VH-VL binders against p08169r482to628. Designs and how they scored, part 9

Target 1, 147 residues: p08169r482to628
Amino acid sequence: LLCGVSDGKQRFDLSALARHSELEQNWEAVDGSQREAEKKHFFINICHRVLQTGQARGCPEDAAVCAVDKNGSKNLGRFISSPTREKGNIQLSYSDGDECGGGQKIITNITLMCKPGDLESAPVLTTSRADGCFYEFEWRTAAACVL

## First folded at step 20 (VH-VL)

Design aa3
Fold by OpenDDE, fold request of step 21:
Structure aa3 (fold): chain C 147 residues (1-147), chain A 120 residues (1-120), chain B 107 residues (1-107)
Amino acid sequence: as target 1 above (147 residues)
Amino acid sequence: QVQLVQSGAEVKKPGASVKVSCKAFGYTFTDYYLHWVRQAPGQGLEWVGWINPNKGGTRYAQQFQGRVTMTRDTSISTAYMELSRLRSDDTAVYYCAREPWYSYGFFDSWGQGTMVTVSS
Amino acid sequence: DIQMTQSPSSVSASVGDRVTIACQASQYIRSYLNWYQQRPGKAPQLLIYKASSLQSGVPSRFSGSGSGTDFTLTINSLQPEDFATYYCQQSWKIPYTFGGGTKLEIK
């Protein structure tokens, strides 16, 4: 699997967003639609499994995207597909998450959009399907800009 | 007043099973993880595992996997720890302890402990 | 697993003394370090959480400091009820692990 994508002569390197060391921190998003004490927290590591440290310590070992709330931790998808370029953006898809009913497993999509000079902003949750089987994030980041 | 009340002392033979209960009072049972920590006589503290009372999710220390089962009954705010295939080195005081979810992983309330003695 | 090493394993002191107990983690754990006091025949009680936050109801003579790998519990002006065993505990990673304990005895 690649932590980047090539489209013709254009290359994209997402390695700056990957976390490998436990000295680093996972990327975090919060579902702001909930009360403070009930907010769901999402931990993301785009090309690597989530670091099982800190507030993500309970996350499943194979999760690249993990959700943490009062009910526990869930695997929202594994990094088992390389990034692709779609409609000028970079698309990440994480599948084979926890079972969410009817034999279906949770899938998470992340759309990376180029934001020059910004490697600090966090992803934003845009979709959380009611059945709990699908999640979408948007992430504006310099890593999504052409090299 | 927050209180965790555990079941009484147990005496078991090697190979037997023991089930310890921990009943929670004075707080919302499902807002906290319940951990089990044991302490052999004259020894330190050893983490056994945790249960999330909401959905019943558990995490066990590796050395106990396959022998320990943590459950809960939310209707009576009670958690249970069952340890099977007991051996002499399982002799210890077993504590339940409360951890706020999404916290820094501290135990702000403890049960009084349950002495489990395993002897021939 | 993260190993937690406490030092000293035992210490003798007198009422009114200042005592410092060290706890070292085998790896970086940020501030995910808690301190407990255990009196003989009793369950542990939380003293400090998040390395330096004093638990409600705990006397101010107790304080915690440190981050990363090295942590310290300080007890100022020891009181008779402070003679007990103290444990540090990390919650950075599963499994949670405890230090070996420090027994504070009366001199």
Scores: ipSAE 0.929, ipTM 0.959, lowest interface PAE 0.4, mean pLDDT 96
Fold by ESMFold2, fold request of step 21:
Structure aa3 (fold): chain C 147 residues (1-147), chain A 120 residues (1-120), chain B 107 residues (1-107)
Amino acid sequence: as target 1 above (147 residues)
Amino acid sequence: QVQLVQSGAEVKKPGASVKVSCKAFGYTFTDYYLHWVRQAPGQGLEWVGWINPNKGGTRYAQQFQGRVTMTRDTSISTAYMELSRLRSDDTAVYYCAREPWYSYGFFDSWGQGTMVTVSS
Amino acid sequence: DIQMTQSPSSVSASVGDRVTIACQASQYIRSYLNWYQQRPGKAPQLLIYKASSLQSGVPSRFSGSGSGTDFTLTINSLQPEDFATYYCQQSWKIPYTFGGGTKLEIK
């Protein structure tokens, strides 16, 4: 698997966003629409499984995105497909997550958008489907800009 | 007041199983992971594992994997730990302890402990 | 697994003394370090969580410090009720692990 994409003319590399060492931290998002004890915490890695440390210590071993809430930890998808080009943006689709009903497994899409000069940004949850089977994040970052 | 009350002491022979209960009082049972920690006579503390009472998810320390089973019954706010194929070095006090579901991994309340003695 | 090493294993001290207990992790654990007091014949009780945060109801003579791999519990003005065994515990990574304990005895 590759942590980048090329369309023959332009090349993109997301490796700067990957977290490999326990000295590093997973990327995090919180669902801002949820309150109190019903909060959901998301731990995200790029082209790599979530680091099972700190608040993500209970996450499943192979999750690339993990949700932690009162019910425990869930695998929201694994890194088993390379990123793709999606009209000006880069998409990572993490699939084969935990079971979520009807024989389905959770899928998470991350859309990365070029924002020159900004490597301090974080992913933002934009979609949490009511059946619990699909999640979408958007992420404006310099790492999504052409090389 | 928060309280965790465990079942009474057990004496078992090698090869048997033991099941210890931990009943919770004075708090919302499903807001906390329930852990088991043991202490052999004159020794320190050893983490056995946890259960999340909501969906029953468990994690066990590797040395117990395959011979410990943690369960719960939310209708009576009770957690259980069963340890099988007992050996003499399983002789210990077994504590249940609670951890808030999103925390820095600390045990803010403990049961009184259950002595399990494994003797020939 | 993360190994937790406490020192010393035992300390003799007098009421009013300052006592310092060290705890070292075998790898980086940030501040996921908690301290417990265990009186003879009793269950452990939480003293300090997140390296330096004092649990509700714990006297202010207890303090914790450190981050990364090296941590310290300090009891500033030792009282008779403080004679007990003290354990550190990491929660950075599963399995949770404890230090070997430090027994604090009256001199």
Scores: ipSAE 0.834, ipTM 0.918, lowest interface PAE 0.5, mean pLDDT 93
Fold by OpenDDE, last read:
Parts: structure tokens; sequence; C-alpha cells
Structure aa3 (fold): chain C 147 residues (1-147), chain A 120 residues (1-120), chain B 107 residues (1-107)
């Protein structure tokens, strides 16, 4: 698997978003639509499993995207497919998450959008399907800009 | 007025099983993780595992995997820890303790402890 | 697993003394370090959480400091009820682990 994508002569390197050391921090997103005590926290590691440290300590070992809420932790998808270029953006898809009913497993998609000079912003949750089987994030980041 | 009240002392033979209860008072049972920590006589504290009372999800220390079962009954705000295939080195005071959700992993309230003695 | 090492294992002091207990983690744990007090025959009680946050109801003579791997519990002006065993505990990673304890005895 690659932590980047090539589209013709354009190359994208997402390595800056990957976390490998426990000295680093997972990327975190929060579902702000809930009460403070009920808010769901999402931990994301772009090309690597989530670091099982801190507030993500309860996350499953193989999760690249993890959700933490009052009910516990869930695997929202594994990094088992390389990024692709779609509609001018970079698409990440994490699959084989926890079972969410009917034999279906949770899938998470992340759309990376180029934001020059910004490597600090975190992903934003844009879709949380009612059945709990699908999540989408948008992430504006300099890592999504052409090299 | 938060209080965790545990069941009484147990005396068991090796190979037997023990089930300790922990009833929560003075707070919403499902708002906190419930941990079990044991302490052998004259020794330190050892984390056994936790249960999330909402969905019943558990995490056990590796050395207890396959031998410990944590459950809960939300209707009576009670958590249970069952330890099977008891050995003499399982002799300890077993504590339940609560951890706030999404906290720094501290135990802000403890049960009074349950002494479990395993002897031939 | 993360090993937590406390030092000293025991310390003798007098009422009014200042006492410092050290806790070292085998790896970086940020501020995911908590301190407990355990009196004889009693369950542990939380003193400090998040390395330096004083638990509600705990006297201000107790304080915690440190981050990363090295942490310290300080008790200013020891009171008679402070003679007990103290434990540090990390919650950075599962499994949670405790230090070996520090027994604070009357000199």
Amino acid sequence: as target 1 above (147 residues)
Amino acid sequence: QVQLVQSGAEVKKPGASVKVSCKAFGYTFTDYYLHWVRQAPGQGLEWVGWINPNKGGTRYAQQFQGRVTMTRDTSISTAYMELSRLRSDDTAVYYCAREPWYSYGFFDSWGQGTMVTVSS
Amino acid sequence: DIQMTQSPSSVSASVGDRVTIACQASQYIRSYLNWYQQRPGKAPQLLIYKASSLQSGVPSRFSGSGSGTDFTLTINSLQPEDFATYYCQQSWKIPYTFGGGTKLEIK
C-alpha cells in the first residue's frame, strides 16, 4: 500500500499525515452535534493504524479510523487500500471495520482537499449514516497539494 | 455520595470459580467505565480489566484472558467479575473502581474491596 | 506493557515534613499519570489525576508534577493521616499499570 498517489505527472505524498510514533498524536475529529458528555470522538491515522494511546487507548489494534463514545470504541475501517485521485481531490477509503448489521462492515471515506500551507487542520466529519455503517470526512490539508 | 459496594469475602479451592459483585450508588451507572483491580496480600495493585456498562464491552489484561469474565446488570447498577480456574496466586483483595468516560484514565471512586482466598 | 517504577519504596518522615515521591514510566506517557493514597485496610483513593490535577476534596498540600516519563508527588507539611502507601498509575496504554507503591511511615 502507498501513502500517496500519482495522477499523470502530478504526485501527492500523504506521509506528513501519517503517525508512526507514540510521540505523535492521532488526528482527532469531534462530532459537535451532540452534548458535550455525549460527543463522539474520532481518531484517524492516514496510512497507519491508530495509535492506541491516550484517549484512543481503547481503540482496536487494526483500526485506522476509530470512534470513541460513551458506548466504547469502534473500528470504523482499516487501511487496506491506497489513496486514489478523484474529481481533483484525493480519496481515502477505509473498510473492514466493525460489523454494523446484516453482515455489513463499517466503511469510512476521507476526502482530502488541497489547502496550501496548512498541515495543522484536522479532518471534519461530514457524514455519519444512521445505520452506523458509513462515515465521511473532509480534510483540507497541504498534504493533498501537488508536489 | 458516590459509593461502590462489593460482595463479601470468598474462600475457594483451587480450580473453582468466584464471582464478585459491585453495586453502584449515587451516580448514573452507565456514565462510567467500571474497572477491576486486585491486590495480593502485602503487594501492589494489578489491573484486571474494565467493562463499559452501556454495551458491555470489555478489555482484560492479557494474563487473565480466558479466565476472567466481566458483566453488568444495568437494571440494578451492578457489575460482576468472575474468575475461573482459581489458583493460589489469585488470592487477593479485588476492587471495583469507576473511571469517567473520556477521561485521563483515573479511578475517582473505589469499592471497599472483596477478599478472595484460594487455598487447598 | 508500561512499567511504572516508584522511588523510594518506603520513606520515613515526621509530621510537618515535606515529602517527595518519584514515579518513572518505562516509556513516554504524556500526562496520563494518576496518584492514589491507600491507608491500611482501606481501598485506594485518588489524589492527583492528569499528572498535576488535584482531585476534588483532596487537601492542597498534595501536588503532582511532571510529564513524559518522570513524575513526582509532593506532600507539603505532612499530617498524621498522610502516613499511608502511595501508588502511581498510568493510563496512557492498556493495560493500565501501577507503580510498586511507596510506603510513607512515621519516623
Scores: ipSAE 0.929, ipTM 0.959, lowest interface PAE 0.4, mean pLDDT 96
Fold by OpenDDE, look of step 20:
Structure aa3 (fold): chain C 147 residues (1-147), chain A 120 residues (1-120), chain B 107 residues (1-107)
Amino acid sequence: as target 1 above (147 residues)
Amino acid sequence: QVQLVQSGAEVKKPGASVKVSCKAFGYTFTDYYLHWVRQAPGQGLEWVGWINPNKGGTRYAQQFQGRVTMTRDTSISTAYMELSRLRSDDTAVYYCAREPWYSYGFFDSWGQGTMVTVSS
Amino acid sequence: DIQMTQSPSSVSASVGDRVTIACQASQYIRSYLNWYQQRPGKAPQLLIYKASSLQSGVPSRFSGSGSGTDFTLTINSLQPEDFATYYCQQSWKIPYTFGGGTKLEIK
């Protein structure tokens, strides 16, 4: 699997967003839509599993996206597919998460959009499907800009 | 007042099982993880594992996997730790302790401890 | 697993003294370090969490410092009730692990 994508002559490298060392911190997504008592925390890594450290210490070892709430930690998807280019943006799809009913596994999509000069902003949760089987994040980042 | 009350002392033979209870008072049982920590006589503290009371999810230390089972009954705010195939080196005081579900991993309240003695 | 090393294993001091206890982690754990006090025949009690945050109800003479791998518990102006065993504990990774303890005795 690649942590980047090529579209014709345009190349994209997402490696700058990958957290490999436990000296680093996972990305924590922004979600302002929930009450504190019902708040979920979302930890994301790019092209790599979430680091099982800190507040993500209970996350499954194979999760590239992990949700933590009062009920525990959930695997929202694994890095088993390379990024793709769609509609001018970069699409990352993490699949094979925990079971969410009817034999279905949770899937998480991350849309990365080019924001020149910004490698520090966090991803934003945009969709949480009611059945708990699908999540979407938007991420404006310089890593999504053409090399 | 927050209080964790554990069951009484146990004396067991090697190969037997023991089940210790921990009843929570004075707080919302499901807002905290319940951990188990043991202490052999004159020794330090050893983490056994945790249970999330909401869904019953558990995490055990590797050395106890296959031998320990943590459960809970939310209707009576009680957690249980069962340790099977007991051996002499399982002799220890077993503590339950609570951790906020989203915290830096500290135990802000402890049970009084349950002495488990394993001897032939 | 992360090993936690406390030093010294025992220390003798007098009432009014300043006492420092060290705790070292075998790897980087940021501020995920907690300190507990255990009196004889009693359960441990939380003193400090997140390396330097004082637990509610704990006297201000207790303080914690450090980050990364090296941490210190300090007791200013030791009181009679402070003679006990102290443990550090990391919560950076599963499994949680404790230091070997430091027994604070009366000189």
Scores: ipSAE 0.899, ipTM 0.947, lowest interface PAE 0.4, mean pLDDT 95
Fold by ESMFold2, fold request of step 21:
Structure aa3 (fold): chain C 147 residues (1-147), chain A 120 residues (1-120), chain B 107 residues (1-107)
Amino acid sequence: as target 1 above (147 residues)
Amino acid sequence: QVQLVQSGAEVKKPGASVKVSCKAFGYTFTDYYLHWVRQAPGQGLEWVGWINPNKGGTRYAQQFQGRVTMTRDTSISTAYMELSRLRSDDTAVYYCAREPWYSYGFFDSWGQGTMVTVSS
Amino acid sequence: DIQMTQSPSSVSASVGDRVTIACQASQYIRSYLNWYQQRPGKAPQLLIYKASSLQSGVPSRFSGSGSGTDFTLTINSLQPEDFATYYCQQSWKIPYTFGGGTKLEIK
């Protein structure tokens, strides 16, 4: 499964977090800036490009994570690698985003941690590297628990 | 207070190009997307595209892709739309309109319109 | 592209009447629906945004409702200055698209 990982006899499937339907909404996180003009809004999908609808309507077509601020919309990485197991958690690494200097392209990692019974949590921005080339989110969710 | 002032009417032959300007007054130019919307005589409204004035990023309706170019000069708070390979069905009033950069996608101020007539 | 179907194409009404204009999207647009008034020879002006939010300076006789695919603009107690064409517009997806317009003629 490109949207799952197997580890011995255990299986994990993140598909419940994927948003495909126009009736659904991307997952969202906001940078903690207090001023509206400085706010950065993140639209996130799992194992799928962001839905180009609503506040994400200007996002690049193939972004799996998109940032929106006063300067426009930015591709923070594409879904081109399957999730992996990392220290007991699940990691999605979205790569090949927009250019961010020095020939580099933006990468975003999402670390998903099992939280039984909670499918209504949201991803939280934990790292925004100063060079603008790397973002990290943490997400505690029942979807990250063993099947 | 807020005002968008467009350049004057243009008459062009088929195959030519036209460049329309839209100068902004009374607000922070870089806080708003600048859109272009056209209206053929006796017809409804058609979205042409937008430009983000900060980094100059653009999006165009597919019908205009390859024929339209939107630019801006932030030092004079002015946006431009150039439409090439004109044909008679490009005859329309072209409006510029502003949208707050993070909004429900509404146009809260419009220019007065620029009539572009394409005739042989 | 999202098609916006507006009805009626025209309506004739008297001062004091209540007028309702319908707008239907070809797919789900949540509440990303805006209404404009265009007087003859003038640029459009924003009337309602986000389906039901009244723009500053717009008379309270105007109201909007709906979500999803079906939306209405209502004018209560029609006034002579309301002679105009009304357009709905969706902003759920690029490209933005408009309804075909409703021309309101005062009897």
Scores: ipSAE 0.831, ipTM 0.916, lowest interface PAE 0.6, mean pLDDT 92

Design aa3
Fold by ESMFold2, last read:
Structure aa3 (fold): chain C 147 residues (1-147), chain A 120 residues (1-120), chain B 107 residues (1-107)
Amino acid sequence: as target 1 above (147 residues)
Amino acid sequence: QVQLVQSGAEVKKPGASVKVSCKAFGYTFTDYYLHWVRQAPGQGLEWVGWINPNKGGTRYAQQFQGRVTMTRDTSISTAYMELSRLRSDDTAVYYCAREPWYSYGFFDSWGQGTMVTVSS
Amino acid sequence: DIQMTQSPSSVSASVGDRVTIACQASQYIRSYLNWYQQRPGKAPQLLIYKASSLQSGVPSRFSGSGSGTDFTLTINSLQPEDFATYYCQQSWKIPYTFGGGTKLEIK
């Protein structure tokens, strides 16, 4: 399983975004449109499971994206597929998350877009489907730029 | 006034099970994780596990995995801990304690404790 | 699991003294460290959370400091009611773990 993608002409490597050690922190996103009691906190890693520390301590051990809210922690998808090219961007699809009804499991897609010189900006939640089965983030980062 | 009120002391023989209750008063039961922490006589504190009262999700310390079950009934703001296949080294005071659902993992209110004595 | 090592195990001090209790984590825990006071026969009570934040209703003579792996609880100007056992607790990772306790005896 790769933390990069090549289309034969261009090569990409997302490993700069991966968080591996206890001194590092998961990437975070917040759904800021809700009151605190309904607020969701998202913990995200790249090509790696979420670090089960701090505010993410209750996350399932194999989640690559985890949501924490008043109901507890949810696995929003596992890193079991390599990133792919999508219309000039990079897509990382995390699948096989927690059950979300009708025999379905949660999937999270992250679209990574090249932003030269920026390895610090965090992902932004763009889609939270009403059935709770699909999440989408966009992420502008230098890690998504061609090598 | 925030209060956690636990069921009374229990005396059990090895191999039996015990179920301790913890009833919450004076706060919104579903805003807090409910934890269980035990203390053997003259000893320190040991975390047993938690339950999220909303969906009932649980996490247990490995020592108790397979022997402990935590449940709750939100209609009466009550949490339960059942410990099975009791051994003499399970003799302890069992506390329930609450933690805000998004916090730095602290217990800001505790029950009075329930003594569970396991002896032959 | 993260082991919490607390020292000293016991201390004897006089009213008005300054007492310092140390707590060391076996791994980095940032500031996910909480302190509790337990009087004999009673449940623990929260004193300090997030390493240094004083819980509401706790006297200002109590303070906490530290981050990473090394933490300290300080009681300034010890009072007779401070006779108790003190525990640190980490919440950085599950399972939550406690220090072995420090019994504070007032001379």
Scores: ipSAE 0.833, ipTM 0.918, lowest interface PAE 0.6, mean pLDDT 93
Fold by ESMFold2, fold request of step 21:
Structure aa3 (fold): chain C 147 residues (1-147), chain A 120 residues (1-120), chain B 107 residues (1-107)
Amino acid sequence: as target 1 above (147 residues)
Amino acid sequence: QVQLVQSGAEVKKPGASVKVSCKAFGYTFTDYYLHWVRQAPGQGLEWVGWINPNKGGTRYAQQFQGRVTMTRDTSISTAYMELSRLRSDDTAVYYCAREPWYSYGFFDSWGQGTMVTVSS
Amino acid sequence: DIQMTQSPSSVSASVGDRVTIACQASQYIRSYLNWYQQRPGKAPQLLIYKASSLQSGVPSRFSGSGSGTDFTLTINSLQPEDFATYYCQQSWKIPYTFGGGTKLEIK
């Protein structure tokens, strides 16, 4: 698998966002619940499984996105497909996560949008489907800009 | 008034099983992971595993995988650890300990310990 | 697994002394390091979490420092009740692991 995409005219590389070593940290988002007991904490990596360290220590081994809440940790999708171009943006679709009912497995989509000069901003949760089977994040980052 | 109260001492022969209980008082049982930690006589502390009481998810240290089973009954705020195919080097005090579900991984309350002795 | 090495394994000291105990992790653990006191015949008791945060009800003569791989527990002005065994514990990765302990004995 590749951590980039080319459409013939343009080339993109997301590898600057990948976290590989014990000295690095997963990317993180929070869903913003008013009560602490109902909060979900999301740990995200790009083109790589989450690092099973710190607050993500209980995450499943091959999750590329992991949710942690009062019920434990959950695999929200694996890195098993390369990124694609979607309407001028880059999309990563992480699939084959934990089961979420009816034989269905969790899928997470990340839409990455070019923001020149910004490799520091974190992804933002935009969709959490009521059945628990689908999540969407948006991410403005220089890594999504054309090379 | 937080308290973890464990079942009494056990004497077992090699090959048997033991089941230790840990009853929680004075806090919301489902807000904390329940861990088991053992200590052989005169030795240090060894983590056995955890259970999340909400969905019953468990993680075990590799040396216990296949021999340990952790369960809970939330209606009576009680966790259990069962260790099978006992051998003499399983002789230890077994502690239950709680950890807040989202924390820096510390044990802020411990049971009194249950001595398990395995001898022929 | 992350190996935790404590030193010294034992120390003899008098009431009023200052004692330091070292704990070293085999891998980077940030500040996911906790300290416990265990009196003879008793369960361990939390002293310090997150390397340097003092647990509620623990006397201020106890302090912790360090990050990364090297950590220190300091006990200022030892009291009679401080003669016990002390353990460090990492929570950076599962399985959680403990140091071998430091037995603090009265001279």
Scores: ipSAE 0.831, ipTM 0.918, lowest interface PAE 0.6, mean pLDDT 93

